# VH-VL binders against Elongation factor P 2 (efp2): the designs that were tried, part 28

Target 1, 189 residues: Elongation factor P 2 (efp2), of Mesorhizobium japonicum (q983m5)
Amino acid sequence: MVKVIASSLRKGNVVDKDGKLYVILFAENIHPGKGTPVTQLDMRRIGDGVKVSERYRTTEQVERAYVEEREHTFLYADGEGFHFMNPETYDQVAVSEAVVGDAAPYLQEGMPVQVSQFNGIAISLVLPQRATFEVVETEPTTKGQTASSSYKPAVLSNGVRTAVPPHIAPGTRVVVMTADGSYVERAKD
Short names: E, the ipSAE of ESMFold2; O, the ipSAE of OpenDDE; V2, 0.75 times the mean of E and O plus 0.25 times the DockQ between their complexes.

## First folded at step 20 (VH-VL; framework fv_ebrasodebart)

Design w5 (from u1 with heavy chain G105A; at its last look DockQ between E and O 0.64; V2 from the best seeds 0.59)
Fold by ESMFold2, look of step 20:
Formats: sequence, structure tokens, C-alpha cells
Structure w5 (fold): chain C 189 residues (1-189), chain A 121 residues (1-121), chain B 108 residues (1-108)
Amino acid sequence: as target 1 above (189 residues)
Amino acid sequence: QIQLVQSGAEVKKPGASVKVSCKASGYTFTKYGISWVRQAPGQGLEWMGWISAHNGDTNYAQKLQGRVTMTTDTSTSTAYMELRSLRSDDTAVYYCAREKFDFWADAFDYWGQGTLVTVSS
Amino acid sequence: QAVLTQPPSVSVSPGQTASITCSGDKLGDRYAYWYQQKPGQSPVLVMYQDYKKPSGIPERFSASNSGNTATLTISGTQAMDEADYYCQAWDSRTDWVVFGGGTKLTVL
């Protein structure tokens, strides 16, 4: 953490206010003809999304947070959480289930993941946009006489339910979006 | 798959209330917010308000203060928007939209299919 | 106070580059977001936080935000890109969410 004057803050900066972290959405320095210059801040609280608008004297000290983002490699998951390794230092970091969230079923051993840390604690992850999984359950290839075919339900090897084109059979490897499991294409393997 | 599925179209008379539901699936409901946005016929988008599924905090558009209530039911992963004292100019398609609020990403990234509410005498 | 102004329409031929502008006071000091809405459909997020692209949005979409103007750019425009496009920003002075009036993109 470092103290900075309010007038130095810009969108994208992260600040600590009363033990809570906020992302600056907009900052404006206002120099009235009379009275003291102020900084107007529009902010979003991390964790619950609450938005606040506050005014500070331009010279008021505000704590600015440092957040580091660095690529890690996913290793494995256990009862302590999800374990990643910095490929340059070989230091390992455990990321809680709460932080990994809905991304958990898409993690694969060796996957490069961008990890954001605050005070050495992981606070967010960014996975590659796409990953390949095997379809373990779906109806056999569907033959229809109509010109159109709807996507059919499928279960992937990571347990995610999705929809796939009718020509996809069990055992087929498919590329999906890691954001939501949506089908992209058949894997080229 | 992440989905927001809204309740069906409704026809109301002036002075009535409407409650639109938005059922979320494919993600951890309590880690996100829900905004409600409406679009009158042939018009642009108008933000109505926001609710955090994390803690139930709300912000309402100033024009709608006193007429709108937004709630969530975390056991069913469903958000609700109730608009009271309906007028003919409340005729619109009503959308729910999910908001992320992490360090590096925010936006209304997934939208429901929309619910047409028609208010006529 | 921020009002987001978009041109009512933009027309391009298939394969050309389309540019859709969104103008507002100090918009470059705010995050800008872009949504695509096809007739009879709900909006879809196509760009966020000025230039970032959500998963599933084609490479031909890009965006920038500087000064008072955000711009959505579609290179190699296709017929499927024909839609209304809305910009959005955060501004506590009005209501927290401000949308532009929308731009109809026509691909001839």
C-alpha cells in the first residue's frame, strides 16, 4: 500500500478505504472559483459491486493498493484449494475455492493462468479463453430429415453440462469456452 | 452454460403492478449483481436499477425511486423486479443483466431474453 | 454531466471497416462499454473497459476511448454485424448507468 494525494487518482486505480478495496471508475478534480479544490471519485467496491461516489480534498492522502498479475501454471487441487506454480521462481500459491469459483471445472494440469495477487494472496484468475474436453455423455449421432438440427445436451469430462451439435458422439474431443462451457468446435486431434 | 431466463410477457392496466423474474443458471449467483434495463418500443436502453446478489444492496434510478423494488431469492438463484403504479409509458421490454465486479473486469456480460410488459387501458 | 451521443446510423459495404463513435464529456476518463443488439434480440456485450473483448467476440471487433470519444471499430464487416450498437459508461451524476442513444449499422 502507498499513500497518494486524491488528485493523482485515475480510473483503474485501486484504493483502500476503511479496509475495503475499490476500483476507481472515474476521477475528476474540481477547482471552484471559491473554496477548496476537491477530487470527485466514482468507485466500485470489490467483492459486492456496491458503487459509491465520494468527494475528497485534492491534497487528502488516500491509500492506493498494489495488485500484481503474473502467469502461473495450474498443478492440482486438494482440500486446501487449487495449487499454482510461478514458472520462473517455482514458488507455489494456493488459491481458495472462493476465488477460483466457476472456473474450477475448466482447470487442467499445466494450464497457463494469469493470477492477480494482493499482499501475496490470490484475488482473481484469468484462464485461457478456450480449452479442450472430451464429451462423455450425449445421444449418439442424430439423423433427421429436417433441414435444421438443434444442439443436444452433453456432459463433458470435467462434469460440465453443455450443448453440442447433433453430429458429436460420445468420446469426441471438443473445444469449449472456459467462461461458460459453450461449444466452439470439434478438437483438431 | 450461463443463462438468464426471464418470465413471460404481461399485459397490465394503468395503476397495476408487475413483477418480472430472472432465473440465473450456470454460475455462482451470489458472486454477481443483476441490473434491470428497459427499452420502450423504438427507443434506446434505460437503466432502472441494480441489486447485488451477494448482499441484497440496491441502487434505483432516480426517476423510479418509490415505484420499483428489486429483490433476489438465493435459494432459487432468481432476481425479481417489481414496478408499481404502472403508466402507459412503462410499456417496454424489460431485461435483466448480470454484472461482474472483480479487479480487472466489470460489465453487463450476460442478458436475459427480455420480458414485454404492455400497459394499456 | 455526461450525455453519450452516438450517430443515428452508419452504413458500410461488406468487407469495409465500420466506425461507430460515442461522445461525452471526459469520456476518456471513464470506462466505455459496447453492446450489440440485433432486431428482436437482447443486447450482447461486445467490448468492455474501453478496449477489452469478452470471450466469443470476433477478432474484427476493436474499440478505443480517448479524450471525449470512444470508438467501436469493426474491420472486414459482415452482414451478420448489422445491428444497433449502444455505448455505455458509469456516471454517478445522472444515474450510475448511462447509455448512448444507439447507432444502427447497415451493411449493404
Scores: ipSAE 0.622, ipTM 0.861, lowest interface PAE 1.4, mean pLDDT 88
Fold by OpenDDE, look of step 20:
Parts: C-alpha cells; sequence; structure tokens
Structure w5 (fold): chain C 189 residues (1-189), chain A 121 residues (1-121), chain B 108 residues (1-108)
C-alpha cells in the first residue's frame, strides 16, 4: 500500500477504499474554470463487481494497492479453497471459489497459473489457454462418419460438457480451451 | 462449452412487440450479465442494454428507454429481450452476449448466433 | 453521448501489417475492446482491456490505447483476417456501452 495523489491514478490501478479494493476503470482530471480541480474515478469493487464513482481533489491522497502477478502451480482444492504454490519460493496461497469461478473444472495438479495477489490475497487467476482432459462419455460413432462430420456431445473427465469430432471415443485425451471447453485437437501425448 | 442459443427469426408489423430469448449454457448463469446488441442490415453494432443475471439490474440505451425490457429466468438460464412499438428501423439482427464479469472490465466474450427481426407492413 | 470513430475501411496485402484506429474523447483513459465480425457471423471478442487477448486469438493480433486513440494491429495479416472490426468502450457516467462505426478490413 502506498499513498498517492488522486490525479496520478490511472485505469487499471487498484485502490483501497474503506478496506475494500477497487479497480479504476476510468480516471479523469477535471479543471474547471472556476473551482477546485477534481479527479473523477469510476471504479469496480473487486469481489462483487459493484461499480462506484468517486470524486477527489486532485491533490487528495488515495491508498493505492499494488497487485503482484506471479506464476503459481495448482496443487489441490479443499474446503478452504484452491491451493496454489509459487514454484520459486514454495509459498502457498489459498484462492477462494469466488475468485476461481468457472475456471475451477479446468485446474489440474501441476498446472501453471498466473495469480494476481494483493497483500497475500489472491484476487484473480489466469489459466493456460489450453488444457488436456480425457473424454469419459460421448455418443457412439456411426459407421461411415468422417472427421468432417458434425461434432457430437461429450463429457470430459472434469465434468465439462463439450463437443468432439465423431472419431473421438471415450478414453481419448483431448485438448480443449479453458475459457469455454471447446475442442481443439486430440492430445499428442 | 459456453454457448448462447437464441430464438428463431421473427417477422413483425409496425407497432407490434417482439420477444427474443437467449439460452445460456456452459457457465454459471447467475455470475454474469447479458447484453443485447443489434445490427441493422449493412450497419454497425448498436448496444441496446444490459441485465444482470445475478440481481436483475438493468440498464438500457437511452434511445430505447420505454420500449425495451430485459429479463432473465435463472431456472432455465435464459435471458429475454422484449422490444415494443416496433418500427421499420428496428429491423436488425439481435444478439445476446455474455458480459464477462472480470475484476477489471466488462467485455462481451460470448455471443449468440443472432436473431433476425424484420419489421414490415 | 460518447462517440467512437473508426475508418470505414482498411486494406492490406497478405503478410503486411494492418492497423485499425478507434478515436474517442479521452479513450485512452478508459478501456477499449475490439470485436471481429465476419460476414454472416456473430462478433468475436479479439481484444479486451486495451491490449489483452482472449484465449484462441492469434498472436499476430495486438492492440494499444493512448490519448484519444485505440489501435488494433494485425501483423502478418492473413486472408482469414478479412472482416469487420468494431471498437467498443464503456461510458462510466451513464454505464452505457458504445461501439465504433466499424472498419472493414480487406486483404488484397
Amino acid sequence: as target 1 above (189 residues)
Amino acid sequence: QIQLVQSGAEVKKPGASVKVSCKASGYTFTKYGISWVRQAPGQGLEWMGWISAHNGDTNYAQKLQGRVTMTTDTSTSTAYMELRSLRSDDTAVYYCAREKFDFWADAFDYWGQGTLVTVSS
Amino acid sequence: QAVLTQPPSVSVSPGQTASITCSGDKLGDRYAYWYQQKPGQSPVLVMYQDYKKPSGIPERFSASNSGNTATLTISGTQAMDEADYYCQAWDSRTDWVVFGGGTKLTVL
């Protein structure tokens, strides 16, 4: 945490307001012809996404929070959350389900993940774009179907539903996009 | 996988109303918002409004205030957009889009396939 | 109401770098987003928060935002990149979303 003048703040900066963290979405310094210059900050509260708008005097001191982004490896999940480890320091951080969100099914042990932290608290994750999972369920292939045929429904080992080419069978490992679970290719492992 | 599937094309007369549906799947519906964007033939994208699938909050474009209503059904993960008092210039492809709830900013990261609404006498 | 201005068209030869600009008052002070739309298809998010790429977007896509102008850059442009590109921003005062007029990128 560091105190900075409001006029120095920019979009993307994180500020602490009343013990809550906000991301600045828009920052504008307003210099009226008459009156005191002010800084308009439009922000989103980290956690619940509530948008707020605040005006400060341009010289007013604001608590800026510095967010550290570090690569971590996913270890495991439990009742306390999702646990990641810094491969360099071996420090561990627990990330809440709220932060992990819909990325949860795509986390695999040993997976490198970019973790954003403030004061040791994880506030966001970035997963690799692709991940490999086994197809555990899919529709039977019809004789004569080719790879150019329509994709068929499938279920991955992580429970995610996706669509795969007709030639893909249960037990096959496939690469999917972690953003939406879409099929990329058969795994080459 | 994440999908937004919209209802089929509509043909309406001026003065009528249209209600387009957008069924979401592949993600936690209530953690995101849905925006509606339309595109007249040969024209650009026009934002219509937004609804939170979490709390039902809405925000509509100024020009559509009073004519548009957005709703969600969390039980079916479906968003609805109703546009009333239709005019010929409402003819467009209507898109629903997931508003990415990232800590940093909003983006429309997934889109429906679009619904053509034709308004003609 | 905020207005975002794009050139109506940009043309490049295959392998060359395409640049599409989006201009708006103090656009550099807010986040810009970019969407690609091919004929008969839905828009696809290609850039968010000025320069960040969603998963699946090729490395040849990049973007920046400063001053009053956001720029989408496509290096080594390919035929498949031919599309309409729209910039988008958020008006924090009204909480409305604004799109640019769109730019048609032609790959010659």
Scores: ipSAE 0.513, ipTM 0.795, lowest interface PAE 0.8, mean pLDDT 92
ESMFold2 (binder alone), look of step 20: mean pLDDT 89; pTM 0.927

Design w6 (from u1 with heavy chain F101S F103S W104S; at its last look DockQ between E and O 0.15; V2 from the best seeds 0.00; counts 0 for: pae E 13.1 > 2, placed apart)
Fold by ESMFold2, look of step 20:
Structure w6 (fold): chain C 189 residues (1-189), chain A 121 residues (1-121), chain B 108 residues (1-108)
Amino acid sequence: as target 1 above (189 residues)
Amino acid sequence: QIQLVQSGAEVKKPGASVKVSCKASGYTFTKYGISWVRQAPGQGLEWMGWISAHNGDTNYAQKLQGRVTMTTDTSTSTAYMELRSLRSDDTAVYYCAREKSDSSGDAFDYWGQGTLVTVSS
Amino acid sequence: QAVLTQPPSVSVSPGQTASITCSGDKLGDRYAYWYQQKPGQSPVLVMYQDYKKPSGIPERFSASNSGNTATLTISGTQAMDEADYYCQAWDSRTDWVVFGGGTKLTVL
């Protein structure tokens, strides 16, 4: 445990608040038009999963815990959670649905994922920034359709809804951001 | 362009006071803190303290407690640093610096040109 | 108050990589900041929050912060890089600003 200023905290850090441990889910440093800058933290208590939202002065000291981070490979998901394997030791770790959160639809078998652990318990994941999925639903392209600044709705093969350029047809493989499913480019097949 | 313009050089006798001004322009003055940093000839940077342009809160370096006063005038977007009971080892270039907008615990992204204060008899 | 220790000087030939260290107890658990000061000029920010670069700072500047040591690295060092370099952190106990003693980079 080390003391750090609140503005240094990032997603995946573990902090001690009043004798309880929390994993940071979201951190934002806010410079308001009046008053002192603050750090807004959304975090989950490790023992029971209770979510809390706290505001700290940016320079307020907070105790941060050591977190082990190692690359794993995604294997599969089942009723017990999401299962990952350390490619060097072949040890497996199960990661709860709460920890995986919105990243779940972007996981692909064999995908390299950075798994952060505190005392052997997985507390956060970092996926590759980009992943490739097929567009399964969108408005078909038409002869003479020009590219426009107006993106159209699409559904990806993982079920995620996103928007794509007008020239993207159903069946096209696209690269998206794993953070939110936003379109990056057409995949090179 | 963001700019911090400081008052001119001063020569003072031991025991006197000096007040250095720092006029800010090109940004919303009340949204940023101002630090004062001094540098004695041939020496490194020494932080003196910080003031909020919004509410006037201050935090002074321990060695300067009781000798320094930092103030702001929001109507003129100007920060002031007054150092009292001057002695010869207060001879230095005095800088004002703005804290970066990300937080009060961040970098100093804009600096004034510096004000030389010489204390000699 | 925390102390940040820098070597007083570093010398490199043009084109070489310069490495300027800043040591402090568990400095890697805090953000480090770096400033360049040329003779007769005010300091300028060159790196912030360990490794982030302000607009206009060349790609040859990089920085890291781990354990007890932050390091400013200048690859392909040029004569214009000759300056004093200061590291800075916030003292987590007092919330005071701490500067390192400075390093004179000489390009021979």
Scores: ipSAE 0.006, ipTM 0.459, lowest interface PAE 13.1, mean pLDDT 84
Fold by OpenDDE, look of step 20:
Structure w6 (fold): chain C 189 residues (1-189), chain A 121 residues (1-121), chain B 108 residues (1-108)
Amino acid sequence: as target 1 above (189 residues)
Amino acid sequence: QIQLVQSGAEVKKPGASVKVSCKASGYTFTKYGISWVRQAPGQGLEWMGWISAHNGDTNYAQKLQGRVTMTTDTSTSTAYMELRSLRSDDTAVYYCAREKSDSSGDAFDYWGQGTLVTVSS
Amino acid sequence: QAVLTQPPSVSVSPGQTASITCSGDKLGDRYAYWYQQKPGQSPVLVMYQDYKKPSGIPERFSASNSGNTATLTISGTQAMDEADYYCQAWDSRTDWVVFGGGTKLTVL
């Protein structure tokens, strides 16, 4: 455990509040026109998933917990959650949808993922920055568009909406950023 | 339109002080902070410090502690940065920048045009 | 205090994808910001909070932050993208702002 100022906290950080651990889902530093600057934290309690919202002074000290990060491989998802395996020990861990969050569409079987755990409980994931998906839908290229001009809307095989260059057609595999689905390049596989 | 307009270029002798102004417009001045960032010729960006236009709180870079003072005048929506005991390696373009109103509050979404400060004997 | 390391230069041909990295100790635990600076101009915010784009930033710009590295990616790089790019983060210990050394992106 280490004490940090509230304003330094970020999404994914784990903090101790009243003897219980929380994962920060959202952090915002608010600087009002008048009054005292504050840090707004939306958090999820580790264990039961209860969400709480707290406000701190920006300079207020909060205890941040150390989290163990280990590489796992994504296996599958089912009604019990998302399942990952430690490639070294072959141990499996189930991660809840609440923890996976917006990363869910980008998970692919065999994908290496950094799983953050506290006392054996998965609290967050870090996916590879890039992932490859097939474009399943695109809009027709408009007049005047070139390969290096404006992007057009597209839908990936995982249902994520993105924008791709005009020359990209359905069936093409593309590399996207897992953070927001942004197009990177045509897959080379 | 949000705009930060800085004072003009300065030429100073070593040991002197310089005070650069940054007039803000187009937004509620007191709701944001101002950071100062400098850039020596051909070099990268260096954060100098931050001041809250709301409450006047400041935070300066370690290397500038004792030499820099940041202030604001809310009546004129102007931020000031004074750098004392100038030396040759303080020669740089100095920027003021507004903090972005995002969750972290540590992004700079609007920048002044920069003020060249030359320190030479 | 924290140090952010960027490659001094990156070169790409038009239409190719440019990747600019920014490395720092546990940078993935902090929000990363990116700025573009063209010669004789003030920096321009192109990315905030790791991957979010300010209004007006082209779709070809994207970014991520994980582990010890934040990455700015420019797909379909254009000549106009030639500039210096700086990453920026917040030092959680001191509440100081830290910039990377900058990367000169050349479009060949």
Scores: ipSAE 0.014, ipTM 0.509, lowest interface PAE 8.4, mean pLDDT 90
ESMFold2 (binder alone), look of step 20: mean pLDDT 91; pTM 0.936

## First folded at step 21 (VH-VL; framework fv_ebrasodebart)

Design x1 (from w3 with heavy chain Y59H; at its last look DockQ between E and O 0.83; V2 from the best seeds 0.57)
Fold by ESMFold2, look of step 21:
Structure x1 (fold): chain C 189 residues (1-189), chain A 121 residues (1-121), chain B 108 residues (1-108)
Amino acid sequence: as target 1 above (189 residues)
Amino acid sequence: QIQLVQSGAEVKKPGASVKVSCKASGYTFTKYGISWVRQAPGQGLEWMGWISAHNGDTHYAQKLQGRVTMTTDTSTSTAYMELRSLRSDDTAVYYCAREKFDFWGDAFDYWGQGTLVTVSS
Amino acid sequence: QAVLTQPPSVSVSPGQTASITCSGDKLGDRYAYWYQQKPGQSPVLVMYQDYKKPSGIPERFSASNSGNTATLTISGTQAMDEADYYCQAWDSRTDWVVFGGGTKLTVL
């Protein structure tokens, strides 16, 4: 972290305020004709999304955080979390289940993932847009077993429930969006 | 598969109240916020307020202060919006929308299907 | 109290570039967001944090934000792009969310 004057802050900067991290959504330096110049900050607290609006003297010192993003490769998960490796340095980073969140079932060994770190601690991940999984459970393709929908329920090999076209049978490899499990296409492998 | 599914359309008289539900699925409910946004017929989007599914904190639009209550039930992954003392100009489609709390974004990335509330005498 | 001003309508021919503006005081110092709404449907996020694109949004969509104006640009506009478009910004000092009035894009 680095101490900076409030008037140097801009949208997208991250600050540490009372041990909590905030993303600056808007910063404005106000120089009234009389009185003390101030910096108005609109900020979002990371973790719970609370928005706050605060005024600082323009010269007031604020602790600014740096966030670094770097590609890693997913290795495995265990009781300590999800483990990633920088493919250039071989350094490993453990990422908590809380940070991985809903992305967890889409991780695959060897998958390239962008890992964002604050002071060496992972704070977020970005997965590839698409990933391939096997359909392990879905309704048969025989007409009369499928109801009034073009898409039918399915369970993927990672446990995610999704919907697939009627022609997809169990054992089919499919490409899905990692954001929500939506079917894209049948895999071409 | 991420979904926000809202309760069905409602018809109310002026002075009544309405409570709209928004059931979330396919993601960790407590990691996100829920905003409520309404749209009167033929009009634009109007933000009503926000609730954190993390801790239940709320923030309401100033014009609705005192008339709106937003709650969540984390055990059912459901958000609720109650609007009281209904007026004819509260006739609108009411949407719930999910908000992220991370470094990567704070957009409304998933929306419910909308709930039409009609207020007429 | 912040106000985001959009033109009420924009009309383009298929294949042309459409530009939809969103004007607000110092908007370039805020993040801008864009939503598409087709008739009878919920809004869909098409751009966030000025220029970032969510998964599944076509490459022909782009956006920028500087000075007092954010712009949503659709290159090679298609009939299916016909919709209402709303800009949005955050303002933690009042109501947290400000939407523009919307722009109806017509593809003739």
Scores: ipSAE 0.541, ipTM 0.819, lowest interface PAE 1.9, mean pLDDT 88
Fold by OpenDDE, look of step 21:
Structure x1 (fold): chain C 189 residues (1-189), chain A 121 residues (1-121), chain B 108 residues (1-108)
Amino acid sequence: as target 1 above (189 residues)
Amino acid sequence: QIQLVQSGAEVKKPGASVKVSCKASGYTFTKYGISWVRQAPGQGLEWMGWISAHNGDTHYAQKLQGRVTMTTDTSTSTAYMELRSLRSDDTAVYYCAREKFDFWGDAFDYWGQGTLVTVSS
Amino acid sequence: QAVLTQPPSVSVSPGQTASITCSGDKLGDRYAYWYQQKPGQSPVLVMYQDYKKPSGIPERFSASNSGNTATLTISGTQAMDEADYYCQAWDSRTDWVVFGGGTKLTVL
């Protein structure tokens, strides 16, 4: 972390306040006609999304946290968390389940993932938008259903529940969006 | 997959209250917030308020202060929006939306299908 | 009270580039978000934090935000892009989320 003057902060910057990290959503330097110039910072606390508004003197020192974004490759998960490796340095980082969150089911060995780190601690992940999984369970196709008819419930090999076109059967590999598990297309592999 | 499913349409008299539900699925409910946005017929989007499913923190639009209450039930992953003292200009489609607020998120990334609330005498 | 101003309507021919503006005081200093809404449907997030695209949003969608204006740009506009588009931002002074008035994009 580096101490910077409040007036230098911009949206997208991360600051440490009382041991918690906040991302700046809005920064404004206010120079009143009379009075001390101040910097208005609207921030969101990383993790729980609490919105905070703070005013600082423009020259007031604020602890800025520099977040590094690096591509990593997912290796495996264990009791210690999810392990990623920097393909360039071969350094590994363990990411907590809390950070991985709902992305966990979509992680596959060898998958490139953007990892955001602060002081070597992963604070966020960005997965590829699409991933391929096998359909392991789905409802039988109803007679008369066409490919353009309503989607049917399905379960992917990673346990994710999704909806697939009627013509999709168990054993079929499908591409889904990692953001929400939505069906994209049949895999071409 | 991520879904927000809202309760059905409501018809209310002026002065009555309405409570709309929004059931979330496909994600960890308590890690996000829920915002409510309404849209009067032929009009634009109007933000009503926000609730954190994490800590229950709420923020309401000033226009609706005292008249709106947002709640969550973590056991059922359901958010509720109650609007009291209904009047005709409250007629609108009411949307719940997941407010993504992770490190890179600060938007309403998933929306319910909407709930039409009609207020008429 | 923060106000975001959008043109009521924008028309574009198929294949042409559509630009939808959103103007607000110091909007460039805050994050802008964009939503697409088709008739009878819920809004869909198409842009977040000024220029970032959510998963599933076509590459022809882009956005920028500077000064007092955020702009949503749709290159190679298609018929399916016809919709209402809303910009959105957060006003920290009031802790309100503010939407623009919306822009009806018509693909001629």
Scores: ipSAE 0.427, ipTM 0.810, lowest interface PAE 1.2, mean pLDDT 91
ESMFold2 (binder alone), look of step 21: mean pLDDT 91; pTM 0.937

Design x2 (from w3 with heavy chain Y59F; at its last look DockQ between E and O 0.25; V2 from the best seeds 0.48)
Fold by OpenDDE, look of step 21:
Structure x2 (fold): chain C 189 residues (1-189), chain A 121 residues (1-121), chain B 108 residues (1-108)
Amino acid sequence: as target 1 above (189 residues)
Amino acid sequence: QIQLVQSGAEVKKPGASVKVSCKASGYTFTKYGISWVRQAPGQGLEWMGWISAHNGDTFYAQKLQGRVTMTTDTSTSTAYMELRSLRSDDTAVYYCAREKFDFWGDAFDYWGQGTLVTVSS
Amino acid sequence: QAVLTQPPSVSVSPGQTASITCSGDKLGDRYAYWYQQKPGQSPVLVMYQDYKKPSGIPERFSASNSGNTATLTISGTQAMDEADYYCQAWDSRTDWVVFGGGTKLTVL
């Protein structure tokens, strides 16, 4: 945390307001012909998405939170959370389930992940867009289905439910989008 | 797989109310918000409002203030949008969309399939 | 009322680069978002926070935002890119989300 003048803030910066973190979505310095210059900040509160608009004097001190984004590799998960390692420094960081959220099933050992940290605390993750998993369960293919006619429900090795082409069978490795689990293609490995 | 599934088409008379549902799946419902966007036939997108599935906070477009109510049911991961005092110019496809909070700003990254609401006498 | 202005239509030949602009008051100082909408379909987020691509968006899509204009660029435009494109931003003055009027991209 560091105090900076309001006029120095830009979109993308993170600020602490009343113990809550906000991402600046818009920043404008207003210099009226008469009156005190002000900084307009439009912000989104991290966590619940509340929109906030605030005006500060341009010289007013605001607490800025520096968020560092660094690539890490996923190591393992345990009772303490999900563990990632900086491949350069070998420093490890534990990330809570709350932060990992719906990304958890897609994490694989050795996977490169971008970790956003504030004061050494991980606050967000960005996974590779695609990941490969084995199909462990599918519904039977309906007679007459073609490869492009429709998708069928499937369960991946990580428990994620997705839809796959009819020709995909259990045991097949497939590439899926980590954002929503959607099928991309058969793995080429 | 992340999905937002909306309720079916509605036909309403002027002055009536409509309540559209949006069932979310494939993600932690309470970690995101839901925005509602409508699109009149052949027209552009119009933001209606937003609700936090986390704490129930809402923001409505000024144009619709007093006439729209957004709610969520966390037990069913469903968002609702009620529009009252319907008029002909409310005829539109109504979309629910997931709004990501963390470092995405006000992006709508997943959308429902849309619900056509027709207001006609 | 905040206004985002888009050209109503843009035409491009396959393989060429399409550029769709979105102009608004100090838009460069706020985040711009872009959505693609094909006929009869729901909008799809194609760009967030000015230049960032969601998962699944082709590399040929890019965007920038400076001054009063955000720009969506599609290099090597394909037939499948034919759609309506909407820019979007948040305006604190009205405390609402604002969409541009939309641009119809035609691939000739």
Scores: ipSAE 0.530, ipTM 0.838, lowest interface PAE 1.0, mean pLDDT 91
Fold by ESMFold2, look of step 21:
Structure x2 (fold): chain C 189 residues (1-189), chain A 121 residues (1-121), chain B 108 residues (1-108)
Amino acid sequence: as target 1 above (189 residues)
Amino acid sequence: QIQLVQSGAEVKKPGASVKVSCKASGYTFTKYGISWVRQAPGQGLEWMGWISAHNGDTFYAQKLQGRVTMTTDTSTSTAYMELRSLRSDDTAVYYCAREKFDFWGDAFDYWGQGTLVTVSS
Amino acid sequence: QAVLTQPPSVSVSPGQTASITCSGDKLGDRYAYWYQQKPGQSPVLVMYQDYKKPSGIPERFSASNSGNTATLTISGTQAMDEADYYCQAWDSRTDWVVFGGGTKLTVL
């Protein structure tokens, strides 16, 4: 746990209030025309779902959950979820499909991933910004193509659809952004 | 596997009460909340209130405060919604919906099949 | 007072991209949720917490939320996607749960 000022809180943060944990659903810093600036927090209590709406002075200290961030290595996925290993301790963590979310198709065996944990529970992942995949489907170029057709649809080896420059053929390895699959460059093998 | 099964359709007169049941299966009932949402014919969704199966805490929509009571029976994994002093504009399909309380979500992820309540004079 | 505004209808041809908007005051600072309801059926969660996808929801569904507007996007729209779509948010100003008015998606 660390102390932070209320005005630094954002949706998705976890706080300790009177010995109970809450997820921030909405945070707004309000400066009324006269009076003390406040932070309005809408929160949900973990465990029983109670919702509260409270105001804090913007400078008031609040206990924020400590999130342990450690690099892990992606191993494999199965019916229990996505499995990662801490390269220092060899401890394994299973991360649910819900937490992995849209990052799932970009995971590759051996990939370094930052795993954020609270009380041994994975709550978020950060993948490397870029990853390399093979283009498995794309349209051939045709004679007479105009500049308006510069980028063409493609399917990557992980199933992600993206757009690539016209010179990219099936079998080409490309670097993409792991956030959205956008093309960066041809892989330099 | 996860299911919310509601009681059957009801026809009521104005001024009567209705109690709709929502039986949960396939998950740990006391780890979740139940919201009740109604939908008048051809209309949108209207949230009515919420109950925690963990501790029985409730919160009702202000429009319905005083007319609605939500309860649970943890021994049968069943939630109940009772609406009193029925009016013709209470005619709707009544849904129960499950809410998660963990770090990963707070959506209404599973819904019952709905219970049609018709209030006719 | 918190209100979520959706267009009453959206029409697309099969294979086209459908976009359904949901507008509300500072909605991007809140979590947005999306539900699909087919005729005679209960709602089904299709997106939650802005962009997250439940298991079993097709890859062609995506969502975003920023500023005052959340958007549900269906790429390669199929006839089975024809339904009513509702957005939802948590807002303490309106008894916590607010739904949009719904958008009828028609696939012609």
Scores: ipSAE 0.578, ipTM 0.838, lowest interface PAE 1.6, mean pLDDT 87
ESMFold2 (binder alone), look of step 21: mean pLDDT 90; pTM 0.929

